# Designs tried in a protein design chat: miniprotein binders against q56419. Part 19

Target 1, 326 residues: q56419
Amino acid sequence: MEGRTLEEVQEEVFKRHGVLVPKKELEDLAKALEEAGLLLTEKVEARLKEEEEKLKRERPMRLAGLSYPEGEREARAFLEAFRASYPGEGEEARVLLMPHLEPSRVPEVYGAALAALEKTPPPERIYLVGVAHRPLKEKAAALPVPFQTPFGPALPDLPALQALDALLPFELFNTPLAFREEHSLELPLFFLKGRFPEARVLPLLVARRSPELGEALKVVLRDFPGLLVLAVDLSHVGPRFGDTPLTRTLAEEARRRDLGFLERLAEGEPEAALAFLGANPTRIDGVEVVASLLPLLRERKGKVLAHRLDLEAPTLSAVGAGTLVL

## First folded at step 3 (miniprotein)

Design S1
Fold by ESMFold2-Fast, scan of step 3:
Structure S1 (fold): chain B 326 residues (1-326), chain A 83 residues (1-83)
Amino acid sequence: as target 1 above (326 residues)
Amino acid sequence: DEYKVLIFIEVDDPELARELAELIRKLAEELGLEVWIEVDDGKVLIIIRAKDEETARRFAEIVEELVKKLNPEAEVEILIRPV
């Protein structure tokens, strides 16, 4: 009834259901809607303030028991099963691109990431860069608290985060609530913590391209060396994402788009990778991450270890996922 | 992207309306959604606050399928509004 008059509601119900609702009944419904709307708004506001305070201490698991097991032993077996899903050998990574899509949908892609981590010397810290699925007050954000995992808490690298904050033209710790439910960090972190239990983490979210973030990170990485992880999914196609139903031709186009993007990154040509996507860069949620991190990706050659376009048949939609080592 | 989902259900039996309201309330609780339900005679009004449009549409679809499965004669109208 928000933005509608009672007469408009009465007309709509009559047109759709052939029922003429009495005006008094509509007035009673309007009052109930107004009261419910106000109560819901007050409750949501209070809850958000409470959750923001909790995030000052730690970031709890949200997907335990859903996307991965809650118990440490079961989580370890789960992780090893994903590694077993990839028959190839990994390569040492200084930069790792991996997905944040539901792991059970693309086990061999996560397995390829695990294979790369096996060949990588244990880093002192991981720069984990994900995609903001909620609005940020600034172009990017970080949350400087322990992130809970089944393998124990992933501890923040506070000195490196403070060094990064000092170099940025905006407040880095600007949107704690954006981290409450953020699978682009939680899902890759599960695998990273399982392989590098002693590594500290810089959990970073990018909402919009921030060249200043890439420039600052280049400086910070010199003084605080570590593994850079881009946790990004590739093509998003089909009705689930506001697009037309998936056809074989559109699926082939998505695979070509994903591989062309990854291959150009593997050649150390991130600007060429972005240009290759042309007029549809928003169909790959990692575009803003790559565009922000250009100084860290230029002239780094590597290898695409795996790629899958995962089909969600009920919605005629698909999401691309890949593992790239630089 | 907070959304309000307004679901209007009309059935000819007021007792059935109350039963549908309780079933939908339990479903919303299981999904962790904040819900307001008003029952007036054979009419049920449901207001849900959802974090995004996708969650809002999915819940609305589940409710419509559930209501129609239990009472094919029920009239269901769904309105989704940004907050």
Scores: ipSAE 0.000, ipTM 0.198, lowest interface PAE 16.0, mean pLDDT 80

Design S2
Fold by ESMFold2-Fast, scan of step 3:
Structure S2 (fold): chain B 326 residues (1-326), chain A 83 residues (1-83)
Amino acid sequence: as target 1 above (326 residues)
Amino acid sequence: DEYEVWILIRVDDPELARELAELIRKLAEELGLRVFIEVDDGRVAIYIEAKDEETARRFAEIVEELVKKLNPEAKVIIEIRPV
């Protein structure tokens, strides 16, 4: 951890456990791994060039057949099953916060989002803001191409995207490859397209807090009104996320943090929501999105429709998910 | 494209588990991989992010080989998926 080499670790294992991992074999393994890494880098570079070119025309489905059905009929039945998993009737949304983790793990939370969409008049466009799981050249990015879904392509709102780009101090369309595989957009989009098939989309990713994005979006929304969707997960706890193994106490604390965060957002107090999280804001992957969108969240009161902390048993880890309407 | 790898290792010796965790952490660091490792009474939980599926799979294979070489009776559970 503090400057120890592979050789020093091997020597410590031998001294403490009497197990000798031959230094030559470890060196050969490390060298083979380095050589494999170099070969993979060349292949990856070639593949990235090909994929970037394809993304100029469309964004294909990546999770069809895995997280949702590929066929339209099966996809419709799948969506209705999620709606049925939530017993409430929902509330109209001007802003919707929904999760982006694997839907099968939190069906009632996605069902609550669907219930809210049922009460919401069909928007002309959806501002879909997800979390970048890959590096972006700038703090935020968008991809102005059709996104394929089982319900047909979700078409980009080019005039609104261009208006947004013009107001930002950086190029909005800066990292196409970050969109090749991005479940924080693809999974919510499946549900949104199923409910609002005519709506155009602004697919946006946030990597780091960008107050300028929120200010620009506030201006664009006046000329191009639409539904704002924050596709974010809540607490990430346990070893899978670089944390201690989940205990009953830590699970209760995570649930408390999630609900406290959501309740403050529901009161139209996003700065208070961020402050409530204190020293561990990055444990909720939506923090950067909320921090970027402050001007759009202030003074908007609403309701938390659902919340769940989903346990991932093998890793003793958990991810929080919630549905909030504003 | 980034992939996530979850590896759960169970060994009968808690001290060996701690040393395995350190060895694997150093290996990931040498490869430039972001890694999160936790140890709990003979269990080692590993999470890494990799650039592509081949890198993810290769890292998992190397970790499994290393674990089995040090403790043939160890149980290793691996899950790889796109983020």
Scores: ipSAE 0.000, ipTM 0.237, lowest interface PAE 12.6, mean pLDDT 80

Design S3
Fold by ESMFold2-Fast, scan of step 3:
Structure S3 (fold): chain B 326 residues (1-326), chain A 83 residues (1-83)
Amino acid sequence: as target 1 above (326 residues)
Amino acid sequence: DEYEVYIIIEVDDPELARELAELIRKLAEELGLEVLIDVDDGEVMIWIHAKDEETARRFAEIVEELVKKLNPEAEVYIEIRPV
């Protein structure tokens, strides 16, 4: 089978590109690729095991010096610059939807989130719900360790996490490695810790729709009140995301879908928000988060503070970002 | 959940660039990965969506090994990002 495939590759390359690649050379390359794959598996597994051991104690910063400054003084100035980029006033939030996109790309959207936090009484704890960018053993997961930030460690709310775990039909602390490189938690946490330095955190990831998570969180929030933060990005458009290159029409469609989604959430109609996305709900980062948290979003009215579709010209791609208070 | 892999390969020979693009396209298809490849002169640009970080890293390293084996002087730029 392999030999047949290589002969077809050789013939196709010659026909399309005018280059003749000897069959033996292609066979040698195929063998080398297989061997390289096996070696990479061993290296990856060794690194993952090392990282898992580290995650039993703390979650280190991964994006310090890249997405935000490592030093506390520089981090504070950086955060205040983002607040200054938003000319409006905030609104008090019991639920905050904010992005996890690279902050420098949408500073006014993060500024709007900071404005909302300014109007919000300091919570004792923050339920920070992000999107899993790697597989979880269950539909959702949490990591009950300190998360390092330039403003000091964000401490886990262990009693609230244990209460949540007890109410779920699956083990909540099921995939520590999923938290190793997770910007949907790290980037929002930078801003949240900067504004609420004494708040404890429940760092939660959603991989798939989990109605049981939303029901359990509704119970836990009654006994352990706090700020609920949905750290989600909106439309993903263009070749970077397996889609058609960006055009004015596609950009306008993305803006319309983002705003229609957020406006329906602001009306306290999360099912209507999901329905509005139609056939492409998975193209908006966080659809699974909203679908999981329906009991916490129903009949809760609010306001869209900011929205931006960030364009990446070299790839003809775009990502939507917004700030919503409920 | 998904990771994207963005690879840029620079070689001096446009014919080699076209050959590399075809081999990489075929490799991605054999691995069940959706891929977008663009070739301009001696530059090959690749975007893929991988189900997890391990798959993304394995694909990127396999591509780098293939490129270096065919042309050790080729410049390879790889970004692996969660989506």
Scores: ipSAE 0.000, ipTM 0.267, lowest interface PAE 11.1, mean pLDDT 81

Design S4
Fold by ESMFold2-Fast, scan of step 3:
Structure S4 (fold): chain B 326 residues (1-326), chain A 83 residues (1-83)
Amino acid sequence: as target 1 above (326 residues)
Amino acid sequence: DEYRVIIAIRVDDPELARELAELIRKLAEELGLLVRIFVDDGKVWIAILAKDEETARRFAEIVEELVKKLNPEARVEIFIEPV
């Protein structure tokens, strides 16, 4: 009970610290938490079920007007600005690794990805593999609906998704709600749809390593060829990620870790890339994606086009981002 | 003499983490505290500036104990620093 819980908190704080917390402040906070649905499980469940039903029809834009422009004309100008941020030429990609963090924080890295897409023939479909930021019922999931973008809806490749589902030991379409607020798919998709407006997509999320996913994808890609995109960020360092406050030495270590990882992937040695991370393999959010896709990454040589470690000064934290073509 | 309170909240559901952060922000603003919120990867960082150390500690204590009692799955880390 809310009332009883507040009395316990008030008593514990007073007994332990000699501070009497005003009852009204605790009641106001508890009421606000309850109104948000945290303590009202029936209302939360009803809301989640309604959102899940909406996701059976389409996946709406969530970051339009925030991370990218809503209008098509403004969106195209936005892409051109990011491409211009990268002074080099791209390389043709069979596999593309690109980031999914806020684009404005690493414009040159997204520009490098755009440069690679310019050198790549238009694929019939894109296998877009992101990182789950919400729990999945299984190790991986997909959502077989149109994803809205400023360039029009990115249509799902239903035959390829169905073929993939048939080869997996689990239900592929297992957690629709995980896709409602998923920037690891939405942000890369904005750039991919802008470059390849006719390509269909397979929007995939990985939560934990799934060797079965990699083996199944290898089979599906033979029958349904397309561009494989790994939408992953690199090092996560600092207090915001449960780590030590960033120092110059730790930033150098993060850069070295990111580049060592990417360079080994570029040599076609994904197992060596994972081993290079050593004692802290989870410091890079792409680890589970790479570990799942080993059969698709072995013996594919390529090039690292860009890398940046983005500093978030207020939290003394940083996130690494890179563009790799294979 | 002003103090910064940095609250890190980790909840299984990133959406619930964002909602919780917004509610805590409302409470801090009503108490006359300045707040800033950072959200990513299911972690919410809230930076609050308090007038004095007692106010900072009291607010941190309220947040930590309430969150733990109302949602045991939530992890709360609190840093109190002079500014």
Scores: ipSAE 0.000, ipTM 0.318, lowest interface PAE 11.1, mean pLDDT 79

Design S5
Fold by ESMFold2-Fast, scan of step 3:
Order: C-alpha cells, then structure tokens, then sequence
Structure S5 (fold): chain B 326 residues (1-326), chain A 83 residues (1-83)
C-alpha cells in the first residue's frame, strides 16, 4: 500500500464516524493481506500447472449439475424442455449463431437453436467458435481433446484441426488453460452433442480479430465440410459489464443494436453488421468472432429465429441473446 | 448509508475470484463497513454502504490496489453513488 495508505482510511473513518482505528491494527491487517496474497499466488500457479497437464487428455464438464443435468437421462429431458419452450419451426443451418449465456435465462432462444438443428442434416463435424473469456497467447486457440458431456465425449476432429493449424501463421493449440472453464464452448456443446451425438468437434476460441482464422477456415471447410456454429452473446449492458446501470432507454437501445446487427448478418452483409455497431456504441460479445469469420458469412442469407434481452435485476445489467440461421 | 460503492472485479481464475471476495469481506468487516459480495465465475461484485463520498472513494481505492497487486491483469470498475 504505497501511494494510498491505511493510515488515511483511519483518518477518514475518524472524521466521518468518530471512531479511531489504531495504526497498529491497520498495519497488522495490511501485512496479513500481503501474506495472504503471496500464498494465493503460489497456490494459483501450482493449480494452473496441474490443470494444464490434465487438459492434455480431456476437457471435463464444469457446469454439470449447475447449468445442465449431469446424468444422460436427465440431460435428454432438459434438452427436450428447451425445444418445447420455442413454439416456432426451425430452418436448415449451414451457419448457426446461438448464445452461450446461462440457458435457463433464455430458454426460448436455445429452443430456437434446437429447432434449427432438427431441420439440419447431421454434420460429420461441427466448427464451434466461442468467445475467449480468459486471455489467449494468440488471437485464437483450439484444444484438440475430447470434451465431456452428459451425452458422452464430443471427440475432436484431429485431421481438420491439424489442417487448420497448418494454414495459420500462429500455433493453434496455444493456450490450453483458457479452455478449463469456458462456458462459450461448454453450454452450446451440450445442445449440439445432444442433437448430433456422432459429430466430431473443432472447439475454437476467438479473443481478438483474426482475419487469418476466417481465411484458413474457409479453406478447411471446403476439404472438411461441416456445420459452423458461432456461440456468441449479444449486448452486454450495466455495471456487471463495466457500464452504467440499466435504464429502460438503454435496454431499448440494446435491443435495437442486437436486432440491427443480426438482421444485417441475415442479409449476408457482415461488414454492414459491423459498421452498424461502429456507428453505435459496440457492446456485442460476438463482434470479434464475426470480424474474424467474414469470408464465411458474406452473401449467405438467412433468418433471425429468436432474440431476447435478459435482465439481471440485482445488478441492473442485461445480456442479449439470439438465434440466427444462415 | 449516504453513499453506495459498487465495485466490479474481473479476473481470469474463478477460484482466485472467490479468494479475493473472502479477503475483501474480511477487510470491510475489520473496518466496520456493511458489505454485500457476489461471485459469478471470474467476476466479483461488491456493494458497500458508506456515510460519505470520501470514505467510499478511499475504500474503493484500497480494494483496487489490493486486487491489482495480486493480479495486475484484473479489471476493476468502480461506481460511487448517493443512495
């Protein structure tokens, strides 16, 4: 505590509350916090090394029993309930945009994704592109191991992953730890594996715009055709995400921003979708994913099946979610 | 009770987030401050009630320094509002 001391806190508490906190107690507290911080650093480092080693073999479920049921039978019933929450019919998808936020918050949006998957022929592989919520060493990464699900392991498509790696100017398998706890892959994968149990998967994370990823994927998809899934949430508004508290006006702006973005993607105009966000404050989780995958989204027309802005009242925050078929 | 401090801390490691929440709770209790803390994944959301803006601001600064010392990559966002 160099530039701002606990001694100043003592003085402020005394002036405002009439209580003098002894200097020694504040010094003892500061020392205890510093010692606890050093222990946390050592514990965190040791745990991360252990987890990284485990990730060379498989990616275990992290959200089973929390966001979805752990048992296969219960997971099947859960998935059917989500489909039932969407009253519409799906459309065949060559590209599917779906959310990755907590499913129970927007069941009809996940239901719309399931409806689209019902109309889609089983793909041999799924290119699952999520958003990195932890730093990556490069702009994008993949993890070439089985991902556990209640429906059995989702197996990696090793030939397609190796082909992709060969075409990129960076090492694709660069940050295993970023996949340890990554809901943008785990939550969509639950639904995808439940619908397409035989499909292999390419689990991909985007942290920053990577045009080279989109160009490489265009080549790989030609040789290894499959379903492209963009697992992205839309607007993030409110204090939970570093913004001001949500108001009705800000919520309406977020809905218009989300829909304007999705509608332009549905017209096969991804550059126009990005420009639309650039003309308005950009707060959409999927911007970096869309910007990376431009070659795969151009001139591909489709339909927005669902959109919701989910309010988190305790934090005065909200997250947008949508399902788009291209 | 005159001012509310909202602190949002985002770190890469959910376990680190839980440990930070415990340290911050201990600090607030030692200083006699009312605190509400929620942890969701790597995000720690803190609400503190303070009698004046200066006390609120100072506590927030101490929390930010502690968090940045333990994890320089952490994102810390602070709002101070009258109740």
Amino acid sequence: as target 1 above (326 residues)
Amino acid sequence: DEYTVLIVITVDDPELARELAELIRKLAEELGLKVYITVDDGTVFIVIKAKDEETARRFAEIVEELVKKLNPEAKVTIWIKPV
Scores: ipSAE 0.000, ipTM 0.254, lowest interface PAE 14.3, mean pLDDT 82

Design S6
Fold by ESMFold2-Fast, scan of step 3:
Structure S6 (fold): chain B 326 residues (1-326), chain A 83 residues (1-83)
Amino acid sequence: as target 1 above (326 residues)
Amino acid sequence: DEYLVAIYIEVDDPELARELAELIRKLAEELGLTVEIRVDDGEVIIFITAKDEETARRFAEIVEELVKKLNPEAEVLIEIFPV
């Protein structure tokens, strides 16, 4: 319980067990947690094996009822509310950069993405490139199965995925379990599927910069044209991310860094965007994605539609989010 | 509450991260510490607000030891900030 003091805990322990020394109670608790951990390990291993088998057929929703509504009607209303949160007009996107953090934290940024999608002709397929939050066996991976959404399953573009796999020096379908709880794909996909229900998808994760991925995608997009979506968050600042507590100055620096990065991408200068971030490229979630996709981003001009630095007050931390059309 | 202790934990399995967060919450409750725990995918982020740096540091040591026993490959970072 929040607000309980150590003295109150010691008093309660003494009252219940007649022991005033916290060391013995802590040791007994640690032993119980170790035993629970052993059981948890067995449970986790069995579950992971079961989930890996299920991922051979489909990728189920993990965030339905949490980050977005489970039912189609409620999901549609949720989408329209996000669109309404952005007062501006969209712009046609050939490439869309959008966030993947919790949508309720930056509704106007997701609204800007929806506005751009409204101006964009329905694509036959979407190349959805997210950030791997778990280790991949290779620099990048894909999962060639239907992804469930409240709007129905987002079907994989198998011919395009196979064409991509054939051009890469590594196996594309290398880490299925990395996709089981990947919000960098699931959250953008919710919005993309709601807007383009007929589009097939190429769900791609980048763990480390892969120039070969960008080169291969440039070839595949020629034969299988579609919408390229970079699902990336921007600056991560504050104690939650190994930094000092957020100050007005740090927040201003993060906004400046985010906007300078996006502005350079909008000018068709992705190398300049990466250079602008200086010696610490990992401070922006999407650096490895942008670095992998350089051939697709060069000489493509566009517009920054929205940017927000979302404050997480309890942790004195913040995450930047933006919508960019190219 | 003169110190903020941040513990960042990254594990391979998001469900393990959620289960670890609950075990750590139980430990904090037994110790009477004011703790905020965030779980984001495979990340467990713990913020301890404590009057005494020594108490917070000891809790961090117990958490790190528990995490490493359950997942030796886990990354654990501990930061202490005056508030």
Scores: ipSAE 0.000, ipTM 0.271, lowest interface PAE 14.7, mean pLDDT 81

Design S7
Fold by ESMFold2-Fast, scan of step 3:
Structure S7 (fold): chain B 326 residues (1-326), chain A 83 residues (1-83)
Amino acid sequence: as target 1 above (326 residues)
Amino acid sequence: DEYEVRIRIEVDDPELAELLAWLIREIAEELGLEVRIEVDDGKVEIRIRAKDEELARLFAEIVFELVKELNPEAKVEIEIRPV
């Protein structure tokens, strides 16, 4: 209450809320508020420090028992059910675009990704690029620790991560806490680890477009070849995302934008894919990731295996999800 | 992306609800957050937007502890979602 007397506070409360609080009760409440606020702030800061220290050792599962089963046997049955939800055959992937949306919402899209992985020779490492849902200190970040899964820990590729860090104009390992609760990495990793249990992982988050990340990755991939995975969702439409309520027309427009974007990527024309979205601005989760990885996507042709627009009826909102193999 | 925090508080005393609304507004101002508060009899509904999930969680935890300290029987519902 800097520079304010208790009498001024009492008068303000009366003017705002029509409540007359006795001065002594107001003193006690102000003191309790200050003490509770200070103690709780200190407690939260201590927890964040403790969590950051734990993240130096490993990244624990956060969504086990919620988005996927905790037990290995149950997890394998769950993964097989997703594969069964897609009736088609996959194709070999050098680059895979897959969603990070709650899997139960778009099982056939994850099934298509599994079908592609089924046709793909086991890579020595996976470059897993997700979208930061928390602020990063830099445009991108990585966490060089084992990520726990029901299939065992996904081990980091430390030599490849160090090579990447050396080529970037910023510290790659800059925001450990951003990885504590990050579904854009955890959900795709569940499926990737289930299919490729021996592959090491480079868990990467993009917050803002970083052309330097794409240039560095192109160099690192030459010396440390592996599977590149873009874990991104597509259109976000409706009130949940700051838009007007979803209509049939807006849903059809979202489907066309998603497919137009993916098909241009499949032709090896990522700049054209970005320009297509720019002509009719829409919020696609993967834009910053694609913009960062342009050197890795150019002249690489492939196929769209699946696309779905997940409708959330209670909020009249929707999120697009797709599987693309390059 | 930004986060929206929605907190719903129900207390039996309408005067306490008004006082809580005022105190919560002061907490939001101290944390640099823009807040929307609605008071209807013994019910207080709070909405804030924050770019940092940790700041959103901190605000929610401070409000929860404050309400429970002043009225242990108060009903408190907290929802944090990305927007």
Scores: ipSAE 0.007, ipTM 0.269, lowest interface PAE 9.3, mean pLDDT 81

Design S8
Fold by ESMFold2-Fast, scan of step 3:
Structure S8 (fold): chain B 326 residues (1-326), chain A 83 residues (1-83)
Amino acid sequence: as target 1 above (326 residues)
Amino acid sequence: DEYEVRIRIEVDDPELAREFAEAIELLAEELGLEVRIEVDDGKVEIRIRAKDEETAEWFALIVEYLVELLNPEAKVEIEIRPV
């Protein structure tokens, strides 16, 4: 459990699988594995150190050939097919909320995001904020290296990242390994790089609410203006996420929850959006991102372009996805 | 009324696959679960029997998370079904 608390491990399991594992069971597992010699073995430590060293130079593609094509020409055709899946026109975005769910599951939602990007002037930089699916040493983190894509490397905006780091009460570049496999950044970045090949990127992950991040970003955006992208998925419902099997009623409740959340954000009322989720805000994976970025979302009006609740039939579960421009 | 959990793990290192299989077998024994593990080169197949769905899902979740924690490049497939 190198550099991780049991609470962080429990939270990560909930984020990935939607199930809260009791802390005692995690403790019993960790003890048994330590006795078996798997935790902190020399081989595991050597691999982690090697991967961490590689991440000092670049972040390689992990989902090429799986979630999107590896070749540039094929990737371009793939991206244009997603745009074609959305029959509407976009709206200019200063802030874009888009999903990080497997794109083939919700092509019209990614198509709506692409439509918005078509109406948006090319930004010099993109602040890409995703959700940490692995524990971070701090509330948020960034990785200041080129991220490989089929359209070429997305280069980091080092001056803007350093300006952000200077304003935060914690080290921004604190958990490189959390970026090794992170679809909440890689999947949106595929579409963003395809549309804005010259834009530099600030790849940011949020694990827990960080009002300090939102305040710092508001300051940095004044000197380093750019497009803010929140890469978040919406409702997680069904047995895969610790709920009962999906019913028509539960699906309609999830759709209402997603749309109510997005519509309140579109009115420039992010606190009202968070309150609308009621007693179970953790069932939407973007809650910590939105809560961290409140200063950037208040009083910004916009439009919900698309929403879908995607059904995983084998598990009778579903995940919500939406596109919002502010 | 019982549940079967089938877990398939593929790693590049056959020695790591063997060590992982041994550790999971030990863990299952300490938790009182009936387990069958087969290792072929870099592939590990695990089958467990659990009395209820909750126990099956919990064990599958922990194993999947552990594999990702120890070797992020490992390919993991999990299936839970009533038997």
Scores: ipSAE 0.000, ipTM 0.273, lowest interface PAE 12.7, mean pLDDT 81

Design T1
Fold by ESMFold2-Fast, scan of step 3:
Formats: structure tokens, C-alpha cells, sequence
Structure T1 (fold): chain B 326 residues (1-326), chain A 80 residues (1-80)
């Protein structure tokens, strides 16, 4: 029972706020918390258990009213506006790579994804593979519950999820709380459910490279055919991501690296795409997803429909986003 | 490891409710977790997540909004 010393707390406040809080003030705060009867660890644990039990029944919307409209009619109009942001025609997708970045930042990239979905026959199920933004105990996870959307609940494909779980060397349904606030699934799902309201979903998160996931998915897809969606963002550059401030030259380099990665995937050469990034270092949050899904991406040719590098001027940072059909 | 920021508010129930409302609004905007514990006119706001940058931005905006509304707070920072 070590806990934090008042000196450690004072140091953390200084690091965050640039001011030294007097030890007496911290002592008074600790006493006030004790007098209020608050036990932080126990209360947080109780709340997390409650949230976990709720997630065993359904996954509620978290970004409704923020990233997309809550109402069905308004959500439909919003979706149509994104489609209108892309002037091109789509291509049929068996595999779709799309972003999970805030949609309003790259509307034409989401519009390209919508264009591809318009050319794609309605699938019975969607394998939606996102990126875990929280460390997972296992390399991957799934949540076998309805995901709420403005277009109604996206229902889980329980037989396909169970078939997948049976082939994996770990428990697939291992971390419900990882799905509580996961925009890499929620944002793409908004667009996918709007276009394919009858499709069931396999919501999958990849935290670390899992070749066994890709091998298992290849087997499951033979018995349970569907649309494979990789919900990944591309280059992350600038101080917001621990890098140097963005310059015109660095932005052009990031665009070239993103397009080189996507072009190699479009040639059916996912190992070459990963090797290209290794030779030309960049932070792409989808690398672990691509590395896990190699068996599903090899020798599958396609087309890059859109790419944008979104500039965040206040932080001199940027995030790449793209739409690729295979 | 997860990072947590604790904000303590004491005062009139109206100020406590407004602080809690702002904390929920800002947490949802930045995709961080927020928990509110209230007892006897005191409230503890716990902001947590796995992305320190999102927590920093959420806390900075929350503190600015609280200051604009004249709500005085104490801040305690912890991480696992």
C-alpha cells in the first residue's frame, strides 16, 4: 500500500498546469475527498463492471449528435451530403479500406467509400475490422451484441462470430469495455449501416499483429461470405503525434508514403506495402490490421478511389485518410 | 497505462450540476471517460482514458469553460 505522495501529486500538477500547488492545498483536497466518502478505485471498478454488463446486451451510440446526427432522417441527409462530396463513381468492393478519422475532416474520402458501397451488392454480413485505441489482453477482440445506429441496430452475425471464435487460440469475446468508446468501429459502421441496413456485422478490433486472426477469417469467409472492411487511418505526422512540426516538404512526403502504401495494397502485394512503410517510416494506425489480414489481401487487385492529408493548422499536424477497393 | 485527472468542486448545487454537465459535454467531444461522484454538496469529476493528449485537451477546455462560468475547482492528477 504505497499510493502517491503529496510531492508526486504536486509534481504531476506542475507538469500539466505549469504551477506548483502548495502541499497544504493538496492535503486539504485529500481530506475533502475522504470526508465526502469517495473511494476512487472501488467506485471506478464498480462503474466499469456496470458498463461491462450493459455492453453484454448492446453497444450504445457514443458519437451521435457529435460526429453524425442522432435522428434517422437527419442521418440519411448527412450520409447523402458525404456521397455528394465525392464527384467520382465507385467500384465494386470485396474488401474496402476506409478511414475512421472524424468524417467532417475528410468528407470526400467517406464519399468515395459510399460510392464503392453503391456499386457493391448488399452483403449478408460485414467483417468490420478496426484498431484498438486501448491495450487489449489478447491480440484481437469482438463484441457479439447489437450496435446502435441512427438507422437502427446493426445486429451481430452470431454463427459467423462463433465459427471465428472456435478457430482462434484465444477467447474472441475477451474485452467488452474496449468497445465502449471505439470510433474506429462506430464511425465506419454509421456509413455501412446506412448503405446496407440488412447486413449483420462482425465488429472486430485488432490491438497487435495476429496472423491467426487472418488465417481464421480466411476459413470463416468461405462458409460465411461477406464484405471485409478495414477501418484504418493513414500517416499521423506532427507534434500532436510526437513528431516535428509539419512543413510543406513533410506533408508531401506523408502523401507519397500514404499513396505508396495504398498502391501496393491495390496491386495485391500487402507484404510489399508493409515493407515500403518499413523503408519509409511513418505512423499508420492500420499497420497491425493489414499485417493480421495478409491472407485476405494477397493477390487481390483493386483501386485507390480517394486520398487526403488533413492538416490541423493549430498543431502543425496532419492525418492521412484514404479509400481503397479490392 | 491509463491516465486519470480528478477535479473537485464544492459549492452550491447549481454550480455542482453545471460543472458535471460541462464535464460530460467536454468528455464526449474528446472521446474520454468521465465519472461524477456527488455527496453533501461536493462533487468529484474523474476524467480518464488511454490517450494523454485527448485527456489534456479535454481538461484544458473544461477548465476554461468552468472559469468562464465562475466555477472554482481543485485539480488532482493521477495515473496508473
Amino acid sequence: as target 1 above (326 residues)
Amino acid sequence: SMKKVLIFVEGDPELVRRAAELAKEIAEKYGVEVWVEEKDGKVLIIIEGDDPEKIRKAVEELLKRLEEEGIEVEVLIEEE
Scores: ipSAE 0.000, ipTM 0.197, lowest interface PAE 19.3, mean pLDDT 80

